# VH-VL binders against q9v1v9, part 1

No score or structure here was measured in a lab: all are predicted.

Target 1, 196 residues: q9v1v9
Amino acid sequence: MSFVVIITGIPGVGKSTITRLALQRTKAKFKLINFGDLMFEEAVKAGLVNHRDEMRKLPLEIQRDLQMKVAKKISEMARQQPILLDTHATIKTPHGYLLGLPYEVIKTLNPNFIVIIEATPSEILGRRLRDLKRDRDVETEEQIQRHQDLNRAAAIAYAMHSNALIKIIENHEDKGLEEAVNELVEILDLAVKEYA
Unless a header shows other numbers, all headers, positions and changes below count from the first letter of the chain; Kabat numbers aren't used for antibody chains.
ipSAE, averaged over its two directions, is called F for ESMFold2-Fast, E for ESMFold2 and O for OpenDDE. V2 adds 0.75 times the mean of E and O to 0.25 times the DockQ between the complexes of E and O.
[cut] marks letters that were taken out.

## First folded at step 2 (VH-VL)

Design B2
Fold by ESMFold2, look of step 3:
Structure B2 (fold): chain C 196 residues (1-196), chain A 119 residues (1-119), chain B 107 residues (1-107)
Amino acid sequence: as target 1 above (196 residues)
Amino acid sequence: QVQLVQSGAEVKKPGASVKVSCETSGYTFTSYGISWVRQAPGHGLEWMGWISAYNGNTNYAQKLQGRVTMTTDTSTSTAYMELRSLRSDDTAVYYCARDRLYYYGMDVWGQGTLVTVSS
Amino acid sequence: DIQMTQSPSSVSASVGDRVTITCRASQGISSWLAWFQHKPGKAPKLLIYAASSLQSGVPSRFSGSGSGTDFTLTISSLQPEDFATYYCQQAYSFPYTFGQGTRLEIK
């Protein structure tokens, strides 16, 4: 049996730090894969792009082909070791939000868990303002909350086409990073039983 | 350009403390951790500890637990390492390094700070 | 703590030689291993991460392999600037640990 954990969260929730610390503490030997990074690697190998900012400009059909190629590679890896898959549940576009993983992709991945890292819109906005350059617009708190709401809805859709359980981990100032990391470690440690 | 700039060399007596600064630029400080690594003369590299720039959580090498304190100041994007109760065998070059989450590498290092502990 | 043992402790080699350095972990660390180059008076430099991934800006003559407990750094054709001390480091779990280092010297 494979053990695949999808971890997601919009920029500013602290996902990268939580992931690093949890992988350092877990008893299981996870392979960490960023879906977008692997897509970029495959696109470069295929001669489709040279720079990461070209990825969003690829025709949607090509992006879907890359998603399927990446999903198949991850499925192969999951037979040998548990996978922690870092990806976007939704993708913001000028005209709305897209689901980050098409039906065929989620069926191929067949995750055991979909973990959503969340924080309050105020906390997320504060973290993003430290990251943003002056020449780029900043999302409002309402837009941030809508994105988190859509990610929850996307997780439900992905769970309908897999055996995944949905876990929301809150990374709030009042709970601290330690609690969030421990919650993720508890999920990751479940993989120990799957790989003898 | 990602850059880590450390404070200058220090000379200390046994029993004193030292605090080395590591000012970062060119990247999102709160998205990475900072590891501290030292090298005593004639010895290899020794990992001292790690601190999250996101919330200040730390993990220290057991050998140094109780003598080391690592902190950050997010308003200046600066990490600090303080080593107390110095001994002559703490004489070393002290490095800070940015610690990437995804691939778990220390990819950008500070220049190093020589700390000499002499009686 | 995970002990990292490098072999050999030193290597004497000529420009153009193929050099192999090994690193053994005291327990399985999957692929969470990095290789560093360290020259006197300079900060250590990351060469390889995740056992086999070449860091940006590092010449392709450097390569890494291995998983589990046994890892190898290879320099396919030694250049004058490659004379340095090389360290492996596990990033599998805290506390991170380095190997004792391998000095690569001019023959």
Scores: ipSAE 0.000, ipTM 0.449, lowest interface PAE 17.2, mean pLDDT 85
Fold by OpenDDE, look of step 3:
Structure B2 (fold): chain C 196 residues (1-196), chain A 119 residues (1-119), chain B 107 residues (1-107)
Amino acid sequence: as target 1 above (196 residues)
Amino acid sequence: QVQLVQSGAEVKKPGASVKVSCETSGYTFTSYGISWVRQAPGHGLEWMGWISAYNGNTNYAQKLQGRVTMTTDTSTSTAYMELRSLRSDDTAVYYCARDRLYYYGMDVWGQGTLVTVSS
Amino acid sequence: DIQMTQSPSSVSASVGDRVTITCRASQGISSWLAWFQHKPGKAPKLLIYAASSLQSGVPSRFSGSGSGTDFTLTISSLQPEDFATYYCQQAYSFPYTFGQGTRLEIK
């Protein structure tokens, strides 16, 4: 059986830290995959891009083709080991928000869980200010909340087509990182019996 | 409807060059690639090469390296395949195909262009 | 280069028959395999992509299966219009390579 966990969260929410720590603690041997990174690798192999910054400039049709290739590849890998898939639930564009995972991609991935990492807009802004090495879009608290709301909506849509369970993990300053990590580990450990 | 319409049949002498065109319609030309495939009489399909209509990158079959050049004209949504130093064994029907790569593949083909090389 | 080997090279069958064509890759190509139908004087037609996905507009009597190195095209109930030459093609990497083809003839 395959076990795929999608993990998503807006920039600055602390997703990468939680993911890293959870992978260290989980009993299951997850393979971490960043969807975007894998798409870039495939795009380079195909001669579609030379630099990562070109990915966003690719026609939507090409991006969709790459997504399906990556999804199929991930699906195959999931037969051998559990997959933790880091991806964007939604993508903000100049003309609106795009679902990060189209219908056919979700069907192919067929995730068991969709994990959303959240925090308050103020917490996220604070974290973004403390981590200036990353290039992030400047957003207001209202925009941040809107993006998180849309991610929830996207997760519901994805779950509708995959029957995945949705888990929202709050990464608050007062709650603490440890609690968030434990919540993710609890989900990841469910994969142990699937590959035993 | 997606369509690929190729130029007409060609008759060439050995040593000459031929340039086949493939005019596309019904889709965003720069969002896909074009593959060229040929079939010599009595033989199977042979992939010749691929070109990205997005950025012009190409990949040619090794046996044709140096003799083949693929190009695109985005203004006319047309792909071109030039084969130089023609030989008798280049006699074949040449096809262009919209190539979505990997997963979706070559999903729509032109009608073919017969190129005859004879002295 | 990846070599694709089809079997059989030719097959005679009757309308209504179940026909199976196999394709073997010289190395693992995952699911990056397509099947084409080619009739004389016509453009090749994509039937199956990604080893098992049916191309839009293609009758459901066509199906593809397999992964890794061994693949199969199946026509569940042969129709008169199905007599043609069939090719497998790996889309795993450049250069693309085709099988030698399978000619499906009327018995």
Scores: ipSAE 0.331, ipTM 0.778, lowest interface PAE 1.5, mean pLDDT 93

## First folded at step 4 (VH-VL)

Design D07
Fold by OpenDDE, look of step 6:
Structure D07 (fold): chain C 196 residues (1-196), chain A 119 residues (1-119), chain B 107 residues (1-107)
Amino acid sequence: as target 1 above (196 residues)
Amino acid sequence: QVQLVQSGAEVKKPGASVKVSCETSGYTFTSYLISWVRQAPGHGLEWMGWISAYNGNTNYAQKLQGRVTMTTDTSTSTAYMELRSLRSDDTAVYYCARDRLYYYGMDVWGQGTLVTVSS
Amino acid sequence: DIQMTQSPSSVSASVGDRVTITCRASQGISSWLAWFQHKPGKAPKLLIYAASSLQSGVPSRFSGSGSGTDFTLTISSLQPEDFATYYCQQADSFPYTFGQGTRLEIK
């Protein structure tokens, strides 16, 4: 029995922190996988790219090929242990937003949960400003909200094809981190029964 | 309709080089890879390598390293495979194929090009 | 390199027969296995990808199964146009490698 939890959130929302803390607390032994990282590893093995920045520049068709391989690989892993999959629900392109998980990919992954980490645009901007180490595109509050809205829409689409439950976890600055972590842990702990 | 059309048969002497072309149509050339596969008489299929039509990256079979060069011309949607220092055992039919890698595979092939290496 | 071994090397059959070809990989290749049909003087044709997915335009009498190391191509009811050489190919890792081929000839 497979248990896959997809976790997504826009940069600066605090996803990595929540994920890290939740994994430390959960009773289930989740394997954390970053979808993009795994794609990059596979691409490098194949000789398709040499640097990570080349990944997004690859044609969509090539990306889809890699995605499918990675999805199958993750699906196989999920038979042995629960998977927490960190991925982008949507990808911003110069011509619009692209769903991060195509139909064939989401069907292969067949997640049990889709977890979205959210925060207010102002909170996200504040966090981005404090994190000077990361090169991020400058976005307005409106753009941030739009991206979060599209992620919700994407989650609905993914759930439609997988019957996954959608969980929105709010991560607010003054009061929210512990609560957010607890909410995620509650979901992750459900995997205990699947692999017992 | 996706099509790959290869250049005509070649006859070469040992030590010479051959360059086979593969003209593609019916799809976005730069969105896929081109793999090359050959078949010597009485033998099976042998993968030679692939080239990315997008960025020009290549992956050659180890046994052909140093002798094979794959290239693409995006303006004509054509892939090229050059094999140098030809030997008699290089006599084979050479195929190009659109390659979607791993899951989807080499889904459309050229008609093949016979390369004969003889003294 | 991953070695692919097909069985049998040749098979004689009649129209209407059920034909089964097997392919074994020297190591686990998950489901990254393709089957090709090859006729003399023609381009190889992809029949099955991902071990069991039927390529578009390929008749439903063709089917693939298996995972890991053992794979099977099945032709449920052989047709005249099916006499050819068939190859399995692993797409798990580079270099791609093919089975030695199975020649399907008319009995």
Scores: ipSAE 0.621, ipTM 0.847, lowest interface PAE 1.0, mean pLDDT 94
Fold by ESMFold2, look of step 5:
Structure D07 (fold): chain C 196 residues (1-196), chain A 119 residues (1-119), chain B 107 residues (1-107)
Amino acid sequence: as target 1 above (196 residues)
Amino acid sequence: QVQLVQSGAEVKKPGASVKVSCETSGYTFTSYLISWVRQAPGHGLEWMGWISAYNGNTNYAQKLQGRVTMTTDTSTSTAYMELRSLRSDDTAVYYCARDRLYYYGMDVWGQGTLVTVSS
Amino acid sequence: DIQMTQSPSSVSASVGDRVTITCRASQGISSWLAWFQHKPGKAPKLLIYAASSLQSGVPSRFSGSGSGTDFTLTISSLQPEDFATYYCQQADSFPYTFGQGTRLEIK
């Protein structure tokens, strides 16, 4: 008896706003968890790092172990209340994209849904360019589309080992926010049947 | 084949120090932790701490804090544990172990090094 | 520090017997428990990690179970080479701590 919803989306899709509004409106009492935040907490407790920027420098084998500990903690929390898990489906590197959640992590999390928040590449680029920091290395519209395509592919891989349903929610600037929030609320409300 | 080979037995007097080496092979040294565990005669196993070969960070058992120093030499893929201000109750077999932290744990161990502290 | 308590402290058994060793943690450790086999003069050997996962190369007659505070190591059919002391070890938090050990003697 658990209910885990993974929510993901590349920067600029409006995921934070949709998440906040859906959590306010859903009938279920979800716990919002950021996977990276828990990873950092565990690394600090172990004495592996002092600052967040050191996390990416940890050896891969240590990162994988921390992922397992975090996944198990989330799984245990999910037995007591529904979990909305915010994480990255893929991680951009200089040489390609890495899957954010290895097989054993997904198996442990055992999500019911993988929700992907998307927007058009033009909308995403527009939102990124309005942000405070100038970033001369920002993705082009073509790169943004490829990143969203890879996140869909990653979700398929995750679903093969968890029986999760994949839901793409599009956040269009025209009329799209309220509908996106409603779509997410419908998924979250399914958790009511799973908990007392 | 992953292998951890430790230095030989030591006999020390109270107040001295001992430095045990742990030479590793068969894996990428900087991708794992090295934990040190000891066992006094007639007693169970006791974790002493770990060191990361990647960045030199350590985590020492509180009761040994101030007396233990762990180091690594990445050029020889070797970890070291130094215990200072030795007492007779530090007589034990000292083990190094490759450690992947919480989930996977200490999966390959060295053969052990007997350290005897006697006056 | 999380205290780990094993039971029994020793057991005498015959080849072919089913042997069960228990381990209790002083607080919840989820499934972060390992079992080690330790023979005199040899390095400890990891048998089980994460409470129930069998380490590569370990015979399937060994199994682990439990979660939270209560854990069990089972040897389904004891073999002569299984004479050893067995330790549980929590890996939930530092310092890692071990049970006091269970000595398994072959009758």
Scores: ipSAE 0.541, ipTM 0.814, lowest interface PAE 2.4, mean pLDDT 89

## First folded at step 6 (VH-VL)

Design J2
Fold by ESMFold2, look of step 6:
Structure J2 (fold): chain C 196 residues (1-196), chain A 119 residues (1-119), chain B 107 residues (1-107)
Amino acid sequence: as target 1 above (196 residues)
Amino acid sequence: QVQLVQSGAEVKKPGASVKVSCETSGYTFTSYLISWVRQAPGHGLEWMGWISAYNGNTNYAQKLQGRVTMTTDTSTSTAYMELRSLRSDDTAVYYCARDRLYYYGMDVWGQGTLVTVSS
Amino acid sequence: DIQMTQSPSSVSASVGDRVTITCRASQGISSWLAWFQHKPGKAPKLLIYAASSLQSGVPSRFSGSGSGTDFTLTISSLQPEDFATYYCQQADSFPWTFGQGTRLEIK
């Protein structure tokens, strides 16, 4: 009786717009949760940090523990209400990519779906240069595609440990936004049966 | 093997201070918290606070705020707890513990340090 | 502060007996509960974390259950080394707080 949808996508895919429109249109009453926001909330409560930028500085073992507490909170909320969980499937670092959700965390979350919002690298780069304006985070088109490839690989790993279905939703320029929103709504509407 | 070794027993007069050391080995000191827990004779366990070995941040039990200072020395992988203005009811065994926070808890403890505050 | 109340305060049992100790929190703590074994002159030993997860090196005769406010530690077949005081501890929010302890004695 839980319904958890993980939604992810690299910056520039239009995830926030698709999410907002889908939540307006779905018949299910989802709670939208950002994993990092809950991580920060718990860290502040514990006295570990005062500012968001300190989260990256926390030791890995402490971050893993916070992830477990957050994952458990989300799984408990999911028993009463469907959850749309916004998180990064992978995280780019100077030395490589980290998986965003360790095995223990994904097992606790037990998602029904992992939705990946994608677009072509040229569309993403164009959106970043026009709209997202992330001056110091510029990636090449090849790096963008590599990041999307790794997100797909991460989703496979998460699905292996949760039985989640993987759905790739492409947000192309022109008429693609309406189609992408409708694809997400179809997934979200499945939750109506779980909480009836 | 993970190990926490504490300094030896202390006998103090009321009004004095005590500083207990907790030398760690077998793990990455800066990756965890160190909690301090005490047990007075005939009483249960009482959490005193923690220190983050990574950045020195602390969280003290409110009852002890103003009397306790926790520090670390990363070069020796050692945590310290200093309790000032000692009173007879501070007589207790003081433990340090590696604290992994919410999920994994206080998984390895030191052997304890008896602090006796006489009269 | 979250109050933790253990029951019973003591229990007398024989080797081979099944023993159950309960712990109640003054408010919901989800599954953020640990169980410790404490013998005089020794450091407390973590037995169970997250209400039901067995700590490495702890015998499988120990098990934990519960969530919310009510928790149970079970020892399925007592051994001579199990006679000790047992504490529950909530790990939901600081300050960490402990139950008053349950002394498990030989009959």
Scores: ipSAE 0.576, ipTM 0.825, lowest interface PAE 1.9, mean pLDDT 89
Fold by OpenDDE, look of step 6:
Structure J2 (fold): chain C 196 residues (1-196), chain A 119 residues (1-119), chain B 107 residues (1-107)
Amino acid sequence: as target 1 above (196 residues)
Amino acid sequence: QVQLVQSGAEVKKPGASVKVSCETSGYTFTSYLISWVRQAPGHGLEWMGWISAYNGNTNYAQKLQGRVTMTTDTSTSTAYMELRSLRSDDTAVYYCARDRLYYYGMDVWGQGTLVTVSS
Amino acid sequence: DIQMTQSPSSVSASVGDRVTITCRASQGISSWLAWFQHKPGKAPKLLIYAASSLQSGVPSRFSGSGSGTDFTLTISSLQPEDFATYYCQQADSFPWTFGQGTRLEIK
């Protein structure tokens, strides 16, 4: 049986740190996959893009094709080992928010868990300010909260089509990282029996 | 109704060039790729390459590298395929097709353009 | 390049018959395979994409199966309009390559 965990969170929420630490502690041998990175690799192979920044500019129809290719690949990999899939639940566009995983994609992935990492808008802003190396769009606290709310909504939609369990993990600044990591590890460890 | 309408038959001499047009309608032109496929008499289908109508990126079959040029005109939603240094073995029906690549594939095709190369 | 080999090259059948065409890839192509129908003087028509997905508007008598290297197109009950040449095409890696075709003719 396949075991796929989707993990999502807005930039600055501490997702990468939690993921890294959890993977070090879990008893299961997860393969970490960044969906966007894999899409980019495929796009480059196809000659569709030369730079990562071009990916978002690709037509939706082409993006969906690439998504399906990647999703199928991930599904195949998941037959052999558990997958931790890092992806965006929603994508902000000039005209609104787009679901990061279309219906056909989420059906193909068929995740067991959808994990959302969250923090307060103020905490996220603070973290973004400290990370000056990343080129991030400036967002207000209200915009950050809106994005997190939409990610929750997206998770519900994804779960509806995959029967995945949704887990919200809070990552707070002063007291939360260790707890957050432990919560993720608990989920990841459930994969042990699937591949034993 | 998605449609791809190609230009008429061409007769060329060896060494000449031919440019086939593919006018598209019924969909957003810049949202898809255009693939070109040809069929020589008595042979199967041969993929020639594709062009992105969005950014103009191309991917040509190695066999045709240097001789083929694909272009698009977004204002008219038309794709063009130029083949240079024509040979007798280039005699074929040439097809354009709307292409979404790996998963969805070439879902709508033009009616074909016969290109005859003869002395 | 990935070579695609179809079998048979030609098949004679009657209306109502079950027809099966096979396609073999020289290497694993997962499910990245399409089937096309081609009639003389007409545009090729996409029947199946992703090995087993039926293209919109295509009759349900057409079906595709397979994964890896071996693929099958099946027409459950042949209709008069189905007599044509059929091609498989791998969409795994460039260049796209087609099988040599299977001519389906009236018996």
Scores: ipSAE 0.796, ipTM 0.915, lowest interface PAE 0.7, mean pLDDT 95

## First folded at step 7 (VH-VL)

Design K1
Fold by OpenDDE, look of step 8:
Structure K1 (fold): chain C 196 residues (1-196), chain A 119 residues (1-119), chain B 107 residues (1-107)
Amino acid sequence: as target 1 above (196 residues)
Amino acid sequence: QVQLVQSGAEVKKPGASVKVSCETSGYTFTSYLISWVRQAPGHGLEWMGWITAYNGNTNYAQKLQGRVTMTTDTSTSTAYMELRSLRSDDTAVYYCARDRLYYYGMDVWGQGTLVTVSS
Amino acid sequence: DIQMTQSPSSVSASVGDRVTITCRASQGISSWLAWFQHKPGKAPKLLIYAASSLQSGVPSRFSGSGSGTDFTLTISSLQPEDFATYYCQQADSFPWTFGQGTRLEIK
């Protein structure tokens, strides 16, 4: 059996923190994988890129190939242990939004859950402003909300092809973190019986 | 329709160089790699290397390092393979192929170019 | 380098026969395996990619299976146009490497 949880959220939503804390608490031995990082590693191995910023310069066809390689690799790993896959549901480009996981990729991954971390646009904006170390595009609250909405839409599309359950976890400033972590842990713990 | 059309047969002397062209059509040239594969008489297929059409990165088979140079011309969607210091054992049919690497692979091939090296 | 070994080197069969060709990799290559058909004087033709995916336009009588180190190309019902040499190719890591080929001849 395999258990794959996809976790996504727009930058600044607090996804990394929630993921880290949840992994510390869950009873299941998840392997955390960042899809983009793994793609980069494969690209470097192939001699296609030397730096991460070159990844975006790869032709889409090459990116698709790398995605499939990574997806297959993840699928194989998932046979041995549960996978928490950190990835982008959508990718904002100058010409529009691109689905982070094309049809063949999501079919290969075949996730059990698609977890979306969300917060209010104002909260996200505030967090981005406080994190000056990250190079992020400046977005309005409206743009942030649009991105979140598109992530939801993407999740639905992914679920349609994988029969994954969609879980939206809200991460708000006051008491939201602990609750968000608990919600994620609840999902992750479901993997225990799959590998027992 | 995706097509790769190679240059005609070549006859060369030992020590000479040969440059084979591969004109592509029917797809976005810069979106794929071009792999070169050869087949000597009585032998199987041998991968020679590939080149990225978008930025010209190359990966050559170790056996051919120093003797092979792959290039592309994006304006004409043409790939070139030059083999220098030719030897008799370089006699082979040389193929170019559109390559998407791991998953999708070399999906369309040229018709081949016979290169004969003889004294 | 990864060595690919095909079996058999040659096979004689008749139209309508089921034909099976095997390819073994010297190390695990997951599903990164392609099958090609090659006829004299013609361009090689991709039949199967990713071990089991049928290339567009290829007849359904062709199928690929396997993962890891052992792979199989199957022609369910041989047709006259199928007599050719077949090659497996690993696409796991560079350099790409091919099997030595399997010549499929008419009996």
Scores: ipSAE 0.787, ipTM 0.907, lowest interface PAE 0.7, mean pLDDT 95
Fold by ESMFold2, look of step 8:
Structure K1 (fold): chain C 196 residues (1-196), chain A 119 residues (1-119), chain B 107 residues (1-107)
Amino acid sequence: as target 1 above (196 residues)
Amino acid sequence: QVQLVQSGAEVKKPGASVKVSCETSGYTFTSYLISWVRQAPGHGLEWMGWITAYNGNTNYAQKLQGRVTMTTDTSTSTAYMELRSLRSDDTAVYYCARDRLYYYGMDVWGQGTLVTVSS
Amino acid sequence: DIQMTQSPSSVSASVGDRVTITCRASQGISSWLAWFQHKPGKAPKLLIYAASSLQSGVPSRFSGSGSGTDFTLTISSLQPEDFATYYCQQADSFPWTFGQGTRLEIK
């Protein structure tokens, strides 16, 4: 058996903090993988790019193929160790959103869970504005909520091809960071039985 | 339909060079790589290298490094392979192929170009 | 470089026969293996990609299997147009390398 958990969330939901704390607390020895980092590594090995910013200049068809290579590597690693996979559910383009993971990639990854970290649009906007690198050209609360809705829709599409369970973990001020971390730990701890 | 049409057969003397063309149609030329593969008489297939159609980057087989140059012309959707300092053991059929990289592979090939090197 | 070894080097068979061709990689290549059919005077033709995925337009009597180092191509019921040379090719890492080929001949 393998155990693959996809974790996603738009910028400002607190995903990195929740992930770090959950990995420290879970009983399972997860490997944290960033999908884009592996994509870059493979592209460098192939001689396709030398620098990270060249990745977005690659033709879409080449990017799709690299995604398949990376997905297969992750699937093979998952046979030996549970995987927490950090990736984007959707990709913004000038003309709309693309699903971040095409059908063939999801089928190969075969995730057990797709975890979506969310927060209220107001909380997300507040965190983005407090960022020292913030730009006055920020999304509205309505745009933020639509982005979260699109990520939920993407998760449904991915689950259709993998039978993954979808879990939304809300990082609200009402629920607190500790509750969000505990919810993720509960999911990650399920991997103990698979590799014991 | 996707097609790769190569230039005709050539006969060369040792020490000369040859340039084989590969004209593509039926797909977006800049979306993929072009690989070159050759087959000497009585031998199997040997990969020579690829060129990325979108920016002209190349990756050559080490055995051929320094003797081979691959180029593209995006205005005509054509790839070229030039092999210099020809030897008799370079006699082979030379193929171009659309290369979709790891997963989808070399899915459409040209008809081949026989290059004969003889004194 | 990853060495690819095919067997047998040739096989004689009749129309309707089941034929199996094997390919072994010198190191693990996961499922990054393609099969090609090559007839004299023609371009090579991709049959199978990713070890087991059938290329569009290829008859379903062709199938591929295997992972790691050992792979097979199977033709379930041989047809007259299937007499050709078959090559495996690893697509795990550059340089791409091919097996030596298997000639499938009329018995």
Scores: ipSAE 0.666, ipTM 0.862, lowest interface PAE 1.2, mean pLDDT 90

